# VH-VL binders against q9umr5: the designs that were tried, part 11

Target 1, 268 residues: q9umr5
Amino acid sequence: SYKPVIVVHGLFDSSYSFRHLLEYINETHPGTVVTVLDLFDGRESLRPLWEQVQGFREAVVPIMAKAPQGVHLICYSQGGLVCRALLSVMDDHNVDSFISLSSPQMGQYGDTDYLKWLFPTSMRSNLYRICYSPWGQEFSICNYWHDPHHDDLYLNASSFLALINGERDHPNATVWRKNFLRVGHLVLIGGPDDGVITPWQSSFFGFYDANETVLEMEEQLVYLRDSFGLKTLLARGAIVRCPMAGISHTAWHSNRTLYETCIEPWLS

## First folded at step 10 (VH-VL)

Design ka9
Fold by ESMFold2, look of step 13:
Structure ka9 (fold): chain C 268 residues (1-268), chain A 122 residues (1-122), chain B 112 residues (1-112)
Amino acid sequence: as target 1 above (268 residues)
Amino acid sequence: QVQLVQSGAEVKKPGSSVKVSCKASGGTFSYYAISWVRQAPGQGLEYLGYIIPIFGTANYNEKFKGRVTITADKSTSTAYMELSSLRSEDTAVYYCARVDYDEYGSYGMDVWGQGTMVTVSS
Amino acid sequence: DVVMTQSPLSLPVTLGQPASISCRSSQSLVWRDGNTYLNWFQQRPGQSPRRLIYKVSDRDSGVPDRFSGSGSGTDFTLKISRVEAEDVGVYYCMQGYHWPYTFGQGTKLEIK
């Protein structure tokens, strides 16, 4: 009797990464139909995020149609941004729980040792020069790169994050907010030992100010202006924050305690 | 100064492949976009694709997708373009070019390689 | 694709006289950051292309003052105030607004 679960992977990822999560769901909620979407895997996860949103939208439509009682989304890392955009652009989604599993919801500004191949120390102060250009915006990382020292460039150049956060005006803002607010619960998962998401509080809609001091969700302009519905969701008790220490970025979907504490209760 | 030096001319048969190298000296190779542009004899310029080496993947013109592969080796500051299933119409000079990268941003291809002539004939 | 249309395709000019090359795009080249991503390149015989102008009107370093760019939205012009013998070659406009980035057909500048 459990609602179907749709899983969306992150950057440089594939459906195989979720084998343990699938096992946990099957053991605790037998009979749950779980679909791990295998789109934009590996290097294709660097495609523009709006291209990924379109592809995932096409994949989820038939799943949602077969489940009129609703579905749940579990969306990991970059996948959480794809899923939040899906909730905004789909006029007729029936998502009950949106489970955001260590996703950079307010963006990334990361000198991180975990992905040193991708994010060396000197990169973050200079990456704005290519990311906030037509060449850079053709890559997913640049679509959610958020340089707190060049916020004006971010606001003007971002093709994705500034739009879905309601930080830049666009004609669909009212409709996207209405669509997003139809979600039953927004479950935010992340933690200080992630090692990749920078700041890790981005998973909870926190982010740096210009001094690199982390401001929490409730201190963000997008929350205060309720630009896409965060304040409304919090006020009706629909936001669940589930921080957990001791979990590295690649381990969120393979930790049993994390699953039982933060995920299972929301898979009705 | 930033310089781009390309590999030498190639003569290839139809159906084969060619791999052209573009070695950069100077600048921060990892961060700037390396573009590939070709010019058939007596014709104009055509954009094939580009790579930003730090991301390790390329953006391709759909006209060439499936036939072109663009890569970069950050350790040698070298970009590569490989074109497969060659046809006589692929006979052209192939250029690499970097997109400018300074404190003001990235606006276009300010430094070009010398070009690599690829001739496809039986 | 954004189509870039140059005119004329062949431009014979007397030494010391002005030259003007038109470039039209199939859509506005003003990107979301407010910049207009239109570039002009010169290709002298036997050489690689060289950027002359970026952002419509900004002259690249080392490009003589006799080269100037102008225009807005979809219609752009490259002007040479006094053509010199070294200016012989093909001139291309290029848009960097929407992928795939595209070039005009080229304008061959010749001395009469």
Scores: ipSAE 0.709, ipTM 0.873, lowest interface PAE 1.5, mean pLDDT 90
Fold by OpenDDE, look of step 10:
Structure ka9 (fold): chain C 268 residues (1-268), chain A 122 residues (1-122), chain B 112 residues (1-112)
Amino acid sequence: as target 1 above (268 residues)
Amino acid sequence: QVQLVQSGAEVKKPGSSVKVSCKASGGTFSYYAISWVRQAPGQGLEYLGYIIPIFGTANYNEKFKGRVTITADKSTSTAYMELSSLRSEDTAVYYCARVDYDEYGSYGMDVWGQGTMVTVSS
Amino acid sequence: DVVMTQSPLSLPVTLGQPASISCRSSQSLVWRDGNTYLNWFQQRPGQSPRRLIYKVSDRDSGVPDRFSGSGSGTDFTLKISRVEAEDVGVYYCMQGYHWPYTFGQGTKLEIK
């Protein structure tokens, strides 16, 4: 039998968005138990990410317990960060494949048409003022806002991303790294035509330097220092990068070609 | 100079709802958080919640158990606070306040509205 | 919730004399960014609160230099070097670190 699949949605999202994905999985892997977690939907997705991590943890623990052979995680957009944190804090997870579906794994810093109402160009340059404060860090968006022009503020104020990345020292860094490394495979999915994740390379742990030049994963300090295990995972062949062009952000979970190419191979 | 102007006094019956407005002028509304604080007669200050308008949602003090709803209209630079299931103990002056910031971040509420008296009585 | 404890709650002062208000937080107010999110507010009779001090010791524009804030961690003090008639009112400390943000009980400053 196939391992259970757990799906975690993104910002302003719900379980309904994954109806096509469910169809694809049922067609190609009949009998698979797929659970789309219906937590923190809509506006509730703006709750602090650590709160979400706790909620999702409570939901996945029973599922994992019933699947001693392991489970697969498909985590979309903001959900990818939630899942990474989840795997970091759980010392007994049994995740075989962690599929990060167009997630801002290295953070978000950009204004796109999709997020124009949230991050107008004029606001992008100023969001650090509110996000890197106690007031802002009560919102999920600010938890992974990564302003390359205010790296000091990011490192000091980020309540979530800087911690799970091991960019800021904390007493759980070693344990979180150990826990995260329990994953069988890390499947990173994203693409240049996403239109939301900015830069799109963030889905592959790439990100801006101080000049807004995009550096790849291997050039990032978190990789070089192996702060949460990326270097180790890569070394053992556990990281899969699956870039795909021509897919908008809201279509990653509904594209058949994407599913067959980037998701299906890891649902065995 | 940034100013916050609130709506007028309200008299309400128990069980009803009240919605207070707070209009900002003289600044960039979308970049700031708007807080709501109340003060019962002769009492101290109590924090209800705050909204960051660009995010479209608010952070609430759980003490109010979902009775408070804070919203914002960026087009009019106006924040709103609605309190439902009103009780006599909700009688208070309700204030809106702007959370300021500088190049180093946000620090607190530097500009306050004039306050809105809400009286809940049978 | 973080408890903010002010003392005294009533502060009668002679004009021209100094005044001091203490505020203690049940938890440290030093945030990870290095800032301490402690504010002092003044509320004159019949008026809205007015911020006097932010980040423990930074004075808002227009606030007389008679007002000064000090402290660290969990213990904070607001001082008025020489009390004037216009200083009559209630003073509140507030923490802006731990949600929900909380105020002290208030200290009522009166002229003897």
Scores: ipSAE 0.827, ipTM 0.911, lowest interface PAE 0.7, mean pLDDT 94

## First folded at step 11 (VH-VL)

Design wb20
Fold by OpenDDE, look of step 13:
Structure wb20 (fold): chain C 268 residues (1-268), chain A 122 residues (1-122), chain B 106 residues (1-106)
Amino acid sequence: as target 1 above (268 residues)
Amino acid sequence: QVQLVQSGSELKKPGASVKVSCKASGYTFTDYAMNWVRQAPGQGLEWMGWINTDTGNPTYAQGFTGRFVFSLDTSVSTAYLQISSLKAEDTAVYYCARNHRFGYPWYYFDYWGQGTLVTVSS
Amino acid sequence: DIQLTQSPSFLSASVGDRVTITCRASQGIRSYLAWYQQKPGKAPKLLIYDASTLQSGVPSRFSGSGSGTEFTLTISSLQPEDFATYYCQQLNSYPTFGGGTKVEIK
């Protein structure tokens, strides 16, 4: 039998958004128990990410307990960060495949309409003033805002991304790394035509330097220092990169070709 | 089983220094941060800071900078608290406490040393 | 810093009694609240974390509830070994403790 699949949605999403994915899984892997976690839907997805991590943890623990052979995680957009944090804080998770579906794994720094409606009076270059305040950190989006021009503020004020990345020292950095390394495979999915994740390479742990030049995962300090295990995972062949062009952000979970190419192979 | 065993009580004069040890056993020492907590006689608990047992990097709470130094000897799974220029108000029981492995990156303390009484008296 | 205020500071009770201790935070701390038990001459012992999660090995008569700024520790039926001082602790920011509640024999 197939291992259970747990799905975590993104910003402003709900379980309904994954109806096509469920159909694809059912068709190609009959009998798979798929659970789309209907937590922090819609506006509630703006709540602090650590709060979300706690909620999702409570939901996945019983599922994992009933699946001693392991489970697969499919985590979309913001959900990918939630899942990474989840796997970092759980010393007893049994996740075989962690599928990060177009997630801003290395953060967000974009001038997108997607963000502008939330911060209509703030430009990308000025959002740090809000996001790196205590008030700003109460919003999920600010928890992974990564301003390459204000690295000091990011490192000191980011209450989520900087911590799960091990960029800022914290009491559980070592054990979180160990926990995350329990994953069988890290499947990174994203693409240049996403239109929301900025830069799109963030889905592959690439990101801007101080000159807004995109550096790859292997050039990132978090990789070089192996602060949360990326270098170790790569070394043991546990990282899968699946880039795909021609897919907009809201279509990653509904595209059949994407599913067959990047998701299905890891649901065994 | 997890155990934290601290050094014995200390009697010091003002201006002297003291070094309290906390030896860990029953778990991988470098996996969990070590905290220090102070409790003055008849008073409550006061968090002093923590040390990264993997990197040795210390973080001190407000009010515990300067005279207080956290250090490690990982070869013997031991954390140390050194207090210099001791004052009468430093009289307290000092606890080492292991950071909880779960949750928010901040601090629950799941295992504690038995405490070390430091008395500063002229 | 976040201040935690415990009430009452002292509580007299008998074996078998239901005991409730309150911890109030000066600002919202979500569920980032722990409870400790300390007996005279002993180190604190973690009882509950994340406001309501019982630490392994802790008797089920202990329970925690609350979120935001109001939290409670409940002992459903006080046992002889439960006479001690109890502390709440928050971790929404750097750790701070409440002033403690001493549970004494009536």
Scores: ipSAE 0.600, ipTM 0.834, lowest interface PAE 0.8, mean pLDDT 94

Design wb46
Fold by OpenDDE, second read of step 12:
Structure wb46 (fold): chain C 268 residues (1-268), chain A 122 residues (1-122), chain B 106 residues (1-106)
Amino acid sequence: as target 1 above (268 residues)
Amino acid sequence: QVQLVQSGSELKKPGASVKVSCKASGYTFTDYAMNWVRQAPGQGLEWMGWINTDTGNPTYAQGFTGRFVFSLDTSVSTAYLQISSLKAEDTAVYYCARNHRFDYPWYYFDYWGQGTLVTVSS
Amino acid sequence: DIQLTQSPSFLSASVGDRVTITCRASQGIRSYLAWYQQKPGKAPKLLIYDASTLQSGVPSRFSGSGSGTEFTLTISSLQPEDFATYYCQQLNRYPTFGGGTKVEIK
């Protein structure tokens, strides 16, 4: 039988958004138990990411316990960060494939419709004033806001991304790295036509330098220092990069070609 | 069982240096950060900082930079606190405390050494 | 830095009494608060973490509550071994302790 699949949604999403994905999985892997976690839907997805991690952990623990052979995670957009954090804090997870579906894994620094809704009077260049305040860090989007022009503020104020990346040293960094390295495969999915994740390379752990030049994963300090295990995972062949053009952000979970090319191979 | 055993009491003169040891046992030393906490006579608790037991990287709290040095000897699961240029105001009990492993980036101190009294007197 | 203010600083009580200690934070710290017990000449002992989670081995007469900026430690029925000084502790970027509450025998 196929390993169970757990799905974690993104910002302002619900389980309904994944109806096509469920159909595809059922068609190609009949009998697969797929659970789309219905937590922190809609506006509740703006809650602090650590709060979300706690909630999702409570939901996945019993599923993992009933699947000693292991499970697969499909985590979309903001959900990809939640899942990475989840795997970092769980010393007993049994995740075979962690599929990061167009997630801002290295953070967000872009002006999107999501930002306009939450911060209607703020521009990208000034959002650091809000996001790196105690008040701002109460919102999920600010938890992975990564301003390349204010690295000092990011490192000191980010209560989520800087920590799970090991960019700011913390007492649990060593253990979190060990836990994350328990994953069988890290499947990174994204593309240049996403329109929301900025830069789109963030889905592959690429990001801006101080001049807003996009550097790839292997050029990032988190990789070079292996702060949370990327270098180790790559070395043992556990990282899969699956870029695809022509897909908008809201279509990653409903595109059949994307599913067959980037998701299906890792659901066995 | 987890245990933290510290070195014995010290009596020093102003200007001297002292090195307090904290030996850990009963767990994987490099999996838990080690903290140092100071308590002056009749006073409360002051967090001095912590050291990454895996990398050896120390972090010092405000007011504990310069004369205070955290170090490790991982081969014997031991953390050290060195205080140089001792002053009378450094008279206190110094504790090592293990970081509680948590599901969040936040941490508390679940195990403590018995404390080491350092007395600075002319 | 976040400041923690404990009240009262001193508390006199008898065996069997219900005792409540308060800890107020200068800003919101959600539920990231711990309570410690310290007896004379001994190291602090962790009692409660995450505001309300009882540390393993700690008697059930101890309980913690609160979130945000106000927290309480309660001893439902004070026992002879409970006479000690209690400290609250928060961790938001850097750990800080309250000033302590000494529970003395009446």
Scores: ipSAE 0.532, ipTM 0.805, lowest interface PAE 1.2, mean pLDDT 94

Design wb77
Fold by OpenDDE, look of step 13:
Structure wb77 (fold): chain C 268 residues (1-268), chain A 122 residues (1-122), chain B 106 residues (1-106)
Amino acid sequence: as target 1 above (268 residues)
Amino acid sequence: QVQLVQSGSELKKPGASVKVSCKASGYTFTDYAMHWVRQAPGQGLEWMGWINTDTGNPTYAQGFTGRFVFSLDTSVSTAYLQISSLKAEDTAVYYCARNHRFDYPWYYFDYWGQGTLVTVSS
Amino acid sequence: DIQLTQSPSFLSASVGDRVTITCRASQGIRSYLAWYQQKPGKAPKLLIYDASTLQSGVPSRFSGSGSGTEFTLTISSLQPEDFATYYCQQLNSYPTFGGGTKVEIK
């Protein structure tokens, strides 16, 4: 039998968005128990990410308990960060495949229409003033805002991304790394035509340097220092990169070709 | 079982230095951060900072920079607190405390050493 | 820094009494609050964390509640071994402790 699949949605999203994915899984892996977690939907997805992590943890624990052979996680967009944090804080998770579906794993720094409506008076270059304030950190988007021009503020004020990345030291960094390394496979999915994740390479742990040059995962300090286990995972062949062009951000979970190529192989 | 055993009481003169030890047992030392908490006689608890037992990186609370140094000897699962240029105001019981493993990067202290009294007197 | 104010500072009670201690934060700290018990000459002991989660091994007569800026520690039926000083502790920022509440025998 197939391992259960748990799905975590993204920003301003809900379980309804995954109806096509459910269909694909049912067709290709009949009998799979798929649970799309209907938590923090819509505007509630703006809640602090740690709050979301706690909520989702409460939901996945009983599912994992009923699946001693393991489960798969499919986590979309912002949900990918929630899931990574979830796996970092859980010392007893049994996740086989963690599928990060177009997630800003290394953060967000973009002036996209998707975000502009939230900050109509702020340009990308000025969002640090809001996001790196205590007030700003009460919003999920600011929890993974990664301004490459204000690294000091990011490192000191980011209450989520900098911590799960191990970029800022914290008492649980060692254990979180150990916990995250329990995953069987980390499947990273994203692409250049996403239009929201900025830079799109963030889905593969690439990101801007101080000159806004995109560096790859292997050039990132978090990798070089293996701060949360990326280097270790790569070394043991546990990281899968599945880039795909021609897919917009809102289509990652509904594209059949993407499913067959990047998702289905890891749902055994 | 988890235990934190600290070194014995110290009597020092102003200007001297003291080094308090905290030996951990019953768990993987490097998996849990170690904190230091001070308590002056008849007073409350005051957080001094913490040290990453894996990397050795210390973080000091405001007011505990300069004269206070956290260090480790992982080979014997021991954390150290060194106080230099001791002042009368440093007279207190000093506790080491293990960070509770929690699903957030927060600081709760689940196990404590028995405390070390440091008395600074002329 | 976040200040925690405990009330009362001193409390006299008898065995069997219901005891309630309050901890107020200078700003919202969600549920990031712990309670400790300290007996004379001894180290503090963790009782409750995350405002209401009972630490393993702690008797069920202890309970914590609250969120935001106001928190309470309750001992449903005070036992002889419960006479001690209790401290609240927060971590919305770096850890800070309340001033303590000494529970004395009446």
Scores: ipSAE 0.806, ipTM 0.903, lowest interface PAE 0.5, mean pLDDT 94

Design wb85
Fold by OpenDDE, look of step 13:
Structure wb85 (fold): chain C 268 residues (1-268), chain A 122 residues (1-122), chain B 106 residues (1-106)
Amino acid sequence: as target 1 above (268 residues)
Amino acid sequence: QVQLVQSGSELKKPGASVKVSCKASGYTFTDYAMNWVRQAPGQGLEWMGWINTDTGNPTYAQGFTGRFVFSLDTSVSTAYLQISSLKAEDTAVYYCARNFRLYGPWYTFDYWGQGTLVTVSS
Amino acid sequence: DIQLTQSPSFLSASVGDRVTITCRASQGIRSYLAWYQQKPGKAPKLLIYDASTLQSGVPSRFSGSGSGTEFTLTISSLQPEDFATYYCQQLNSYPTFGGGTKVEIK
């Protein structure tokens, strides 16, 4: 039998967004128990990410307990960060495949139409003034805002991304790394035509340097220092990179070709 | 079982130094951060800071910088608190406390040492 | 720093009594609140974390509730071994403790 699949949605999403994915899974892997978690839907997805992590943990623990052979996680967009954090704080998770579906894993730094309505008076270059304030960090988007021009502010004020990345020292950094390394496979999915994740390489742990040059995962300090286990995972062949062009951000969970190429192989 | 065993009580004069030890057992020492908490006689609990038991990097709370030094000897699973230039107001019970695993950068403590009384008097 | 105010500071009760201790935070701390028990000459003992989660090994007569700025520790039926000082502790930022509540025999 197939391992259960748990799906975590993205910003402003709900379970309805994954109806096609469910169909694909049912068709190709009949009998798979798929649970799309309807937590923090819609505007509630703006709540602090740690709060979301706690809520989602409560939901997945019973599912994992009933699946001793393991489960798969499919986590879309913002959900990918939630899932990474989830796996970091859980010392007893049994996740086989963690599928990060177009997630800003290394953060977001871009003024996209998708986000402009939230910050109509703020430009990308000035959003740090809001996001790195105490009240700004009460919003999920600010929890993974990564301004390459204000690294000190990011490192000191980011209450989520900088922590799960191990970029800022904290009491749980070591154990979080240990927990995250329990994952069987980290499947990174994204592409250049996403239009929302900025830069799109963030889905592969690439990101801007101080000159806004995109560096690859292997050039990132978090990798070089293996701060949360990326280097270790790569070394043991546990990281899968599946880039795909021609897919917009809102289509990652509904594209059949993408499913067959990047998702289905890891649903065993 | 998890245990934190601290060194014995200390009697010091003002200006002297003291070093309190906290030996951990029953778990992987480097997996959990170690915290230090002070309690003056008849007073409440005051968090002093924490040390990363893996990297050795200390973080001090406000008011505990300068004269207070956290250190480690991982080979014997021991954390140390050194207080220099002791003052009368440093008289307190000092506890080491293991960091409990929670979400975010949050601090709580599931296991404590038995405490070390440091008395500073002329 | 976040300030925690416990009330009352002292509480006299009898065995079997229902005891309630309150902890008020100077600002919202969500559910990031823990409760400790300390007996004379002993280290604090963790009772509850995340406002309402009972630590392993702690009797079920202990319970915690609350969120935001108001929190309560309840002992449903006070036992002889429960006479002690109780502290709340927030972990929304650097740890701070309440002033403590001493539960003593009436």
Scores: ipSAE 0.472, ipTM 0.788, lowest interface PAE 1.1, mean pLDDT 94

